# VH-VL binders against q0atu2, part 251

Target 1, 119 residues: q0atu2
Amino acid sequence: MLDKKARIRTSREYRNVFEKGKRLSGRFLIIYYVENALDNNRFGFITNKKIGMAVIRNRIKRQLRAIVREYQGQVKNKHDIVLVARAGIGKSSFEGMEKDYIAIMKKAGLFARNANKID

## First folded at step 11 (VH-VL)

Design z33 (framework fv_daclizumab)
Fold by OpenDDE, second read of step 12:
Structure z33 (fold): chain C 119 residues (1-119), chain A 119 residues (1-119), chain B 106 residues (1-106)
Amino acid sequence: as target 1 above (119 residues)
Amino acid sequence: QVQLVQSGAEVKKPGSSVKVSCKASGYTFTSNYMHWVRQAPGQGLEWIGYINPSTGYTRYAQKFKDKATITADESTNTAYMELSSLRSEDTAVYYCARTDEWYGYMDVWGQGTLVTVSS
Amino acid sequence: DIQMTQSPSTLSASVGDRVTITCSASSSIGYMHWYQQKPGKAPKLLIYDASYLESGVPARFSGSGSGTEFTLTISSLQPDDFATYYCQQYDSYPLTFGQGTKVEVK
């Protein structure tokens, strides 16, 4: 799992990202991102009941966390980033989610220039 | 049952102000954003702004920044929209509508409040 | 601002007809929603996030599209479906609606 310090945990932190951050939409994900005053990135994950049952939502969150962990070292520092799962994400494969994440993060310019593990 | 109940129709003179209320019930008032949308007679829908009742954070369309003031009272589960310096062009049905924080679909609407501005 | 343009503005159809309404955005958008409004009533959410039916909405309604082009389809028009339909984007502020499409009896 993501380190505690790498997680957005409080409602206040989530609201801050939503209210002050930028937004980009992918096929399965919406990302909200804003610079933070820390030396590390923090990630948050949002799903709602329209995505599916709790089991599905939890699976999606687990998958998204795995994706985030995989590319965490390649993301520009000092950002709070919230991943919002779109309704269609439940129909997506893990690879599809990963592809969407990479695409949207690239579009946001959130990957470091020296990132070499990104297609 | 989730519902939004708005105050009754208003007839106002030009230059005056009007404050429309929207009382929420059936859900946690602070868990959703409250939007305001107007519709002039025979016309389409126009977004005015929203408030986060939990924080008081507001966002307005530029067109309405000097026209509308949106507030919320948690103690009464009521959102308000005040329109100032009323003109005939402000004649419209005004709706409150709730959204969640992240997805932005307006799933519950008030019944609307007609505000008529005439000399 | 993102402009939403619906086509057509008015549509005359008969019960049983297949009806298609299009919504074009001036720029690529993420969230797209559709509403139904009947005279003297508040809008009602029909479709959220382009293609997902709100609870209680009949299966004859469907939505599709991405980027700048979206469609609302009624597979077989019913008497209860004569109304005005609006698309709405939630990608950028200010939030904007299409001008509406009135579906009326032919």
Scores: ipSAE 0.462, ipTM 0.861, lowest interface PAE 1.4, mean pLDDT 93
Fold by ESMFold2-Fast, scan of step 11:
Structure z33 (fold): chain C 119 residues (1-119), chain A 119 residues (1-119), chain B 106 residues (1-106)
Amino acid sequence: as target 1 above (119 residues)
Amino acid sequence: QVQLVQSGAEVKKPGSSVKVSCKASGYTFTSNYMHWVRQAPGQGLEWIGYINPSTGYTRYAQKFKDKATITADESTNTAYMELSSLRSEDTAVYYCARTDEWYGYMDVWGQGTLVTVSS
Amino acid sequence: DIQMTQSPSTLSASVGDRVTITCSASSSIGYMHWYQQKPGKAPKLLIYDASYLESGVPARFSGSGSGTEFTLTISSLQPDDFATYYCQQYDSYPLTFGQGTKVEVK
């Protein structure tokens, strides 16, 4: 689970990331990201009905939160990051989502050097 | 059910301004972004900008930053686009279109407003 | 700005033909959509996220591609499909469209 302090929780906070953030697309994920004025990172998760039924969307959100938590030690501090699940994510495995997340975070320059996976 | 209805055709002289309206119905106006796109006679589509009706935040294509002003009135569920210092090159059909907030596809479009700029 | 270039600009086809339209981006993009426009009407969303059909769009339409090269295919052209088709990137601002591909009666 992600701690409450590491989660984007309000619509205002989500909209700030969308409006002021940078955007990068992966195979199954899109990330929006912006530096924050806090001492920690915060993550948000977006799914829509085009992915599938609520049970599928809830599974995807749980798996994405698990992935984010596992790699939180590698993410450069002071960022708000929103993960948006693409329509095709329902066809992905957990490993496929994990690999996509790592690839897009590296491409965005959001992974700190010499940081290790936490779990 | 979801519908965008635009104001009627306008004929304007060079140097004047025009304000086109786009009235939304059948959905929560503040939950989606509203984009403006134009199409000159016989030409393709050109993106002008968008507004977040919930916050009033706007984003414009560079060539329209000093040309177009996009606004929204939540009390009437109406978006507006004002174009200033009109030239003959601004003759076009102007469309409003809503997006699914994070996914950026324009799933509902207004019928278009023809703006003709002539002496 | 990312430039979207469609080919061909115009194609002539007969009912029942397989039609393929290409869209090339000036740099690698991760996200794009296709729209259909009939004369005198607003564009209509046809395919989102390169390959997924919008609700109500016939199964004869399909999309594919990644990076810089994307295609829209109509497997068996119907009379209602004579229209102009536009690709649009949603990778970065400003949003940009291809110049359009007009599918005409042969």
Scores: ipSAE 0.548, ipTM 0.867, lowest interface PAE 2.3, mean pLDDT 90

Design z34 (framework fv_daclizumab)
Fold by OpenDDE, second read of step 12:
Structure z34 (fold): chain C 119 residues (1-119), chain A 119 residues (1-119), chain B 106 residues (1-106)
Amino acid sequence: as target 1 above (119 residues)
Amino acid sequence: QVQLVQSGAEVKKPGSSVKVSCKASGYTFTSNYMHWVRQAPGQGLEWIGYINPSTGYTRYNQKFKDKATITADESTNTAYMELSSLRSEDTAVYYCARADEWYGYMDVWGQGTLVTVSS
Amino acid sequence: DIQMTQSPSTLSASVGDRVTITCSASSSIGYMHWYQQKPGKAPKLLIYDASYLESGVPARFSGSGSGTEFTLTISSLQPDDFATYYCQQYDSYPLTFGQGTKVEVK
């Protein structure tokens, strides 16, 4: 589980990212990201009913949180980042999801230069 | 039932302005973006811009930044688009369309409003 | 801006035919949607995110593709399917549509 301070929690915080941030699409994920005024990163997660039933959505969120937690130490600081699950994510393996996350984060240039555990 | 109902057809002189309305019902108005799209006679679809009714945030196609002004009134669940300095080239059917913040598909459309600009 | 080019612009077909419409993007895109429009009517969402059917859309409709090439397929054309079809990208602003493909009776 992500630390409380590492989570986007309020609707206002989410809206700020969506309106002011940049958007990039991966195969299974869309990321919205914007610089924040903090010393830490915050992550948000969005799932849509089109992904599937609540059980599926909750599983996806749990998996995404696990992925984010695994790599959060390698992400550039001072960013709010929202992960939006695409419709096809329910058909993806955890590894596929992780690969997509890494790919899209690289494309966004959000990994620190000294990141070592990124394929 | 979710629906968007637009104002009626308009006939305007060059140089004048027109304000088209789009009333939403059957869903929470502030939960979705409202897009505007135009279609000239016999032509394709062209994106004008959108508004987030919850915040008033707007994004425009650069082509229409000086032509269209998009607003929303939460109290009446109505979105508006005002076109200024009308020219014959502005003659088109104008649609409002509901979309979410993330995927961008427009799943509900108004019936369209024909704006005719002629001397 | 990302240009979306559909092929063909006009397609003549008969009921029962398999119909394929292509949409090519000027650059790689992540999200692509398909709409159907009949004369005098507003567009109707058919397929979202390249391959997912909107609720209520017949199973004879399907979509595929990624990157710069996308396709809409009607497995067996029905009388109700004669219309104009548009692709749309939501990868970058401004949002853009293809020029449309009119499917008409042969």
Scores: ipSAE 0.437, ipTM 0.853, lowest interface PAE 1.5, mean pLDDT 93
Fold by ESMFold2-Fast, scan of step 11:
Structure z34 (fold): chain C 119 residues (1-119), chain A 119 residues (1-119), chain B 106 residues (1-106)
Amino acid sequence: as target 1 above (119 residues)
Amino acid sequence: QVQLVQSGAEVKKPGSSVKVSCKASGYTFTSNYMHWVRQAPGQGLEWIGYINPSTGYTRYNQKFKDKATITADESTNTAYMELSSLRSEDTAVYYCARADEWYGYMDVWGQGTLVTVSS
Amino acid sequence: DIQMTQSPSTLSASVGDRVTITCSASSSIGYMHWYQQKPGKAPKLLIYDASYLESGVPARFSGSGSGTEFTLTISSLQPDDFATYYCQQYDSYPLTFGQGTKVEVK
């Protein structure tokens, strides 16, 4: 599970990432990201009804949180990052979402070089 | 059921100002951003800016920064756009349009308000 | 600013024709939408996220593309489809539209 402290929780915090953040699009995901003034990274997750029914959206959010948690040690410190699921994400496999996340994070320069999952 | 209703056509003299209204119904006014777009006679669409009705936060196309002022009144579910120092080049149909901030598609549009600037 | 250029600017077609409209971005974009505008009316959202049909839009409409090149296709043109079509990028500010493609009777 993704820890409470690693989650963007309030509308104000989401709006800050949207208004001040940089944007990068992947195949199934769009990320918005901004440096924060905290000691840790925080992640947010956005889905809408165009992805599918609640069962599908809940599965997507659960899978994205699992992916984020798995690679948490590789993410450069002090960032707020919002993952926005594109309409086509419901057709993706877990592996497909994971590959897209890694590719986007590397392209954004948010992954540390040669970092492993336990760091 | 979701609807945006704009104020009626205006004929104004150069140097004057005009304030166009856009009344929202059928949805929670503060849940979406409200965009303004203009279309000069026989021309294409041009983005002016948006407002977050929940916070009053605005973003403008730099071309319109000194021309347009966008506001919103939560008590009446109405967005406004005021145009100042009108010139003949401001003659256009002005539209309000609703959009989700993360996805940015304008799924509901007002009927448009024709503003004519002539001596 | 990201410039969106549509081709052609005007297209003459007959009912039943396959119509393709292209939209080119001046730099790579990740997210865009298509709108339809009939004379005297406000634009309507037609396709979101390059390829997905808005609710109520007929299946003859489709969209594709990524990066700098996007296409809108009408597989079998109907009388209701004579209109102007606009692409719009949602990648960076200011938001920009293509100049429009007018689909008119041949």
Scores: ipSAE 0.672, ipTM 0.895, lowest interface PAE 1.4, mean pLDDT 91

Design z35 (framework fv_daclizumab)
Fold by ESMFold2-Fast, scan of step 11:
Structure z35 (fold): chain C 119 residues (1-119), chain A 119 residues (1-119), chain B 106 residues (1-106)
Amino acid sequence: as target 1 above (119 residues)
Amino acid sequence: QVQLVQSGAEVKKPGSSVKVSCKASGYTFTSNYMHWVRQAPGQGLEWIGYINPSTGYTRYNQKFKDKATITADESTNTAYMELSSLRSEDTAVYYCARVDEWYGYMDVWGQGTLVTVSS
Amino acid sequence: DIQMTQSPSTLSASVGDRVTITCSASSSIGYMHWYQQKPGKAPKLLIYDASYLESGVPARFSGSGSGTEFTLTISSLQPDDFATYYCQQYDSYPLTFGQGTKVEVK
């Protein structure tokens, strides 16, 4: 799970990442990312009704938070990152989402070289 | 139900300005971005810019940066676009459209406002 | 700017025909949408994220593609489908549309 300090909390903060950030698209995920003025990284998660009903959206959010938490130590410090789930994500496996996350973060240059899972 | 209603057709002289309105109903005005798109007679679609009604933040196509000014009034759920220093090539139908900023599709459109610039 | 080029610009077809419209991006894009516009009307969202049907859009419409090449297919053209179709990229600003493909009666 991600603690409160590592989460983007308000709609204002989310929209700041959208308006100032860069974007990269993966198979199941799109990320928006920008450097912040804090001493830590923050993550946000976006799903909309196009993905499916609330039970599916809530499952996806839980799985994405678990993936982000596991790789948190590999992410370059001082970034706000928003993960946007694409319409097809509901049909992906957990492993498929995980692989997509790693690939897109590496492509963005946000993962440290020789990145590995944290404990 | 969701609806965008635009102001009526305008006929303007070269060098003048025009302000087109777009009144939103049936949804929370500040929950979505409002984009503006134009279409010259018999031609294709051209993106002008957007506003975040919640903050007033705007982004413009550089082609229109000195031509268009986009604003929003939360108290009346209305977005505006002002075109300055009108020329004949500004003759077009101008549309407002509701956009989910994370997904970028324009799912609800105004009916369009014809602006004709002639001497 | 990312340039979106549609092929063909105009095609003539008959009811029942299979129609395919292509959209090419000048650089790889991750997100794109298709719109339908009938004469005198505003555009209508048809397909979002390259391949997903907007609510209320008939199943004869489908989209596919990734990277730089995208297609819109109408499997069995109906009278209501004679219209102009536009692709739009949502990868970078400024947002850009294809020039449009007009589907006319043969």
Scores: ipSAE 0.619, ipTM 0.890, lowest interface PAE 1.8, mean pLDDT 91
Fold by OpenDDE, second read of step 12:
Structure z35 (fold): chain C 119 residues (1-119), chain A 119 residues (1-119), chain B 106 residues (1-106)
Amino acid sequence: as target 1 above (119 residues)
Amino acid sequence: QVQLVQSGAEVKKPGSSVKVSCKASGYTFTSNYMHWVRQAPGQGLEWIGYINPSTGYTRYNQKFKDKATITADESTNTAYMELSSLRSEDTAVYYCARVDEWYGYMDVWGQGTLVTVSS
Amino acid sequence: DIQMTQSPSTLSASVGDRVTITCSASSSIGYMHWYQQKPGKAPKLLIYDASYLESGVPARFSGSGSGTEFTLTISSLQPDDFATYYCQQYDSYPLTFGQGTKVEVK
């Protein structure tokens, strides 16, 4: 689980990211990102009914949090980043989500090129 | 001026523990990762792990997962590395190094701390 | 783990010589960095991301390479350049260094 200080939690915070941030679309994810004035990154997660039933949405959210947590140490600081799950993500594998996350983050310039490497 | 100042040399008995400090100055402590690297006498460099001072997130070399514990104190701009269950093989100069999140280079190094483990 | 192998381990040269050090990775990597270390001192960053010169480093130093093969070149060796040089990969964890190349006076 992500630290509370690493999470976007308020509607105002989400709105700020959507209104002022940049948007990039991946295969399974859309990310909105904007620089913040903090010393850390904050992540938000959005799943909607297009993904599927609540049980599926919750699963996807857990998986996305796991991915973000795994690579948090490789993300450039001082960003608010919202991950919006696309409808097709419900049929994707975890590895597919991970790959998409890394790709889109690299495209956004938030990840190092080698960010997909693991232990 | 950006600099890292480490604690002084240590002489320890086998089985004991040692905690090395690394105080940062001249930059925002939480803006960069702090890595630790060791160098045994006459040998090369070996990566131990790192910490993100802004979040406390750590990553370790598997070889040192049970040997080293890396922490950071934002209030004092100081990173720490504790070595436990010291053995003669742990005798080395230990360096802290500031790392750029994108490229992963170590652009600022502490002066090193010699830890000698002997009976 | 990615193994980094430098060649040669020791290099004897004279002032003014062109010096080339190679670093081979056990697998293809994206990021390679080079450091210089003098006796009793901490390593110093020379080149990052294979070919970018760190601020303050003399222009006689250069780096090149990609994939599994990288090189550090000193176009004209100066007295201040006698030291040990290390390559380092930041492509995957654990981070690893080459074993080092000692450049000494001939």
Scores: ipSAE 0.018, ipTM 0.673, lowest interface PAE 6.3, mean pLDDT 92

Design z36 (framework fv_daclizumab)
Fold by ESMFold2-Fast, scan of step 11:
Structure z36 (fold): chain C 119 residues (1-119), chain A 119 residues (1-119), chain B 106 residues (1-106)
Amino acid sequence: as target 1 above (119 residues)
Amino acid sequence: QVQLVQSGAEVKKPGSSVKVSCKASGYTFTSNYMHWVRQAPGQGLEWIGYINPSTGYTRYNQKFKDKATITADESTNTAYMELSSLRSEDTAVYYCARGDEWYGYMDVWGQGTLVTVSS
Amino acid sequence: DIQMTQSPSTLSASVGDRVTITCSASSSIGYMHWYQQKPGKAPKLLIYDASYLESGVPARFSGSGSGTEFTLTISSLQPDDFATYYCQQYDSYPLTFGQGTKVEVK
């Protein structure tokens, strides 16, 4: 799971990303993203009833949070990013979602060009 | 059942204004965007704009920014669109439609309101 | 603005025929939706996100495509399918629709 301060929580915060952000589409995901005035990144996750029942939507959200957490060190700082699950995501594997996330983040220019340094 | 019920047909003189209503029922009014779309006689669909009823935020097609004003009243679950300075070119059926902000499809439509502008 | 162009503008086909209509975007788009409008009625959502069938829509309808070229197919035309079909892009504002394809059933 992501730390609470790394999550977009309120309707106002989601609205800001939707209205002012850029959009990029992947195979299973669409991202909306905008630079923020904070010192950290924040992530939001959107699924709707057309994805499936609540148990499926909750599984998808959990898996997407796990993917985001795994790669958060590679994301350029000071961004609000909302991941929107496309209708077909329910049939994707975890690995499929992960590959799509990496591809769209790289295309958006949001991933570091080279490996992050950890001490 | 989810329904959008619009006000009845209007016949207006050039230069006047008209306010069309769209009453929502069967869902949480503030959980979805309300779009307005027009269809001139024998023509296709043209998007006018939307309102987020929870915040009052509006977005307009630039062609309509000086023509249409969209509002919403949470207490009555009703969206409104006012058209000003009516001309014969504004003669059309006007639809309200419920949308999801992240996916952008309009899954429930009002029955339409015919606005006729004639002298 | 992204322009959506449909082809053909009109078609007439017999019951049981396979019908295909196309929608071309003036620039690459992330995804789009299809609507059906019967005479005197409001539009009805038919297909969302290019290929997913709206609940209650018959299985003979299908959608496909990506980028700039999208297709709506009716595998076996029925009398109830007499309608005008519209594509809509949801990539950028303003939202835009195709000009419509009128499908007449012989």
Scores: ipSAE 0.186, ipTM 0.769, lowest interface PAE 4.4, mean pLDDT 88

Design z37 (framework fv_daclizumab)
Fold by ESMFold2-Fast, scan of step 11:
Structure z37 (fold): chain C 119 residues (1-119), chain A 119 residues (1-119), chain B 106 residues (1-106)
Amino acid sequence: as target 1 above (119 residues)
Amino acid sequence: QVQLVQSGAEVKKPGSSVKVSCKASGYTFTSNYMHWVRQAPGQGLEWIGYINPSTGYTRYNQKFKDKATITADESTNTAYMELSSLRSEDTAVYYCARTEEWYGYMDVWGQGTLVTVSS
Amino acid sequence: DIQMTQSPSTLSASVGDRVTITCSASSSIGYMHWYQQKPGKAPKLLIYDASYLESGVPARFSGSGSGTEFTLTISSLQPDDFATYYCQQYDSYPLTFGQGTKVEVK
């Protein structure tokens, strides 16, 4: 679970990310992202009825929060980022969602890219 | 249940303006974005722009920036699109359409309003 | 702007035929939808997110593709399917549609 401070909580904040942000699509995820004026990153999570029943949507949100938390140290600071689950996400493995997240964040320029892993 | 009902056909002279309405019912008007799309006779679909009815925030296709003004009246659950400086090339059927904004599909459409511009 | 080009522009077919419509994007896109429009009517959402059927849409419709090439297939054409079909990208603004593919009776 992410700390409350790192979560987008209000409709107004979600609206700002959608209206002012950039968009990038991955295999299972779409991200919307915008730079914020805070000293930290905030994340939001969107699912809709097309993904499945509430139990499935809640599982997906929980798994996405776990992935975001695991990689939060690699995300460029001062961004509001909303993860939107695509219709096919319910057929993905946890590892599949994780790989998609990393790929999207790197492509968006939001992840630090390591030149070497030796260090 | 969910419906978008548009105002009736209009015949206008070149240089005039027209305001088309789109009345929403069967859902919470402020929970979805409203798009406007036109279709010239025998032609395809062309996106004009959208409005967030809860805030009045708009985004326009650059082609229509100085032509179209999109507004929404929360008290009557009605979206409007005004076209200024009408030309014969603006003759088209104009549609309003509801979108789930994070996913961008237009799942409910108005019946269309024919605007004819002739001298 | 991302340009969406459909092929063919017009297709003549008979009931029971397999119909395939292609949509090509001028640059790689990650997200798109298909709409069906009958004469004198508003468009209707048919397929969202390239491959998923909107509620109430018959199983004979399917969508596939990624990147720059997307396909709408009708496995066994029915009388109700003679219509114009449009693809739409939701990758960047402005939103753009293909020019349409008219499926007409042979």
Scores: ipSAE 0.795, ipTM 0.915, lowest interface PAE 0.8, mean pLDDT 92
Fold by OpenDDE, second read of step 12:
Structure z37 (fold): chain C 119 residues (1-119), chain A 119 residues (1-119), chain B 106 residues (1-106)
Amino acid sequence: as target 1 above (119 residues)
Amino acid sequence: QVQLVQSGAEVKKPGSSVKVSCKASGYTFTSNYMHWVRQAPGQGLEWIGYINPSTGYTRYNQKFKDKATITADESTNTAYMELSSLRSEDTAVYYCARTEEWYGYMDVWGQGTLVTVSS
Amino acid sequence: DIQMTQSPSTLSASVGDRVTITCSASSSIGYMHWYQQKPGKAPKLLIYDASYLESGVPARFSGSGSGTEFTLTISSLQPDDFATYYCQQYDSYPLTFGQGTKVEVK
């Protein structure tokens, strides 16, 4: 599980990312990202009812948190990043989600140059 | 029932301004972005901009940055779009449209407002 | 800006026909959304995220595609389906629509 300090927790924090950050769309995810004034990254997760039932939404969030946790050490520091789950993610495998995350993060240029586990 | 009701048709002289309203009902007004889209006679759809009613944050198509001003009034659940320095080329049907959260599709549309600019 | 080009611009078909509309994006995008518009009416959302039906939309409508190529398909055209269809992207600002495809009676 992500550390508390690595989580976007307040509505204001989310709003800041959505309004001031950049937006990129992947196959299953949309990411919003903006630089923060901290020494660490923070991650947020958004799902809606079009993704599926609450059980599905919660599963998706757990899976996304696991993916983010796995690669968080390779992400450029000082960023707030919100992952928005798109409708198709409910039918995706974990590996598919992971691949999409990596692809979109690469496109965003959010991986550190010394990252070596993002192929 | 979720619906958007726009103000009536307008006939304006060149150089004048017009303010179109869009009243929302059936949902929490501040929960979705409100977009404005233009459609000239016999033409396609053009995105003008949007507002986040909860914060007042706006984003505009560069093409309309000096033409349109988008505002919102939470107390009346109404979004507004003001067009300034009207020209004949501004003659069009203008639509307000709600975005479902942060996903980028417009699931509810107003009925449209025809703005005719003629001398 | 991302430009979307629909093909064809006009399509003549008969009731019962299979209709296919294509939308090509100038850059790779995540998903495409599709709208239906009838004369004098506002656009109506049909398909979101490339392949998902909006609530209340008949199952004869379907969407597919990825990257730069997306397709809207009507498996069996009904009288109620004669209209203009638009694709739309939300991957980058400004948001943009295709020029539209008018499906008319043959």
Scores: ipSAE 0.399, ipTM 0.846, lowest interface PAE 1.6, mean pLDDT 93

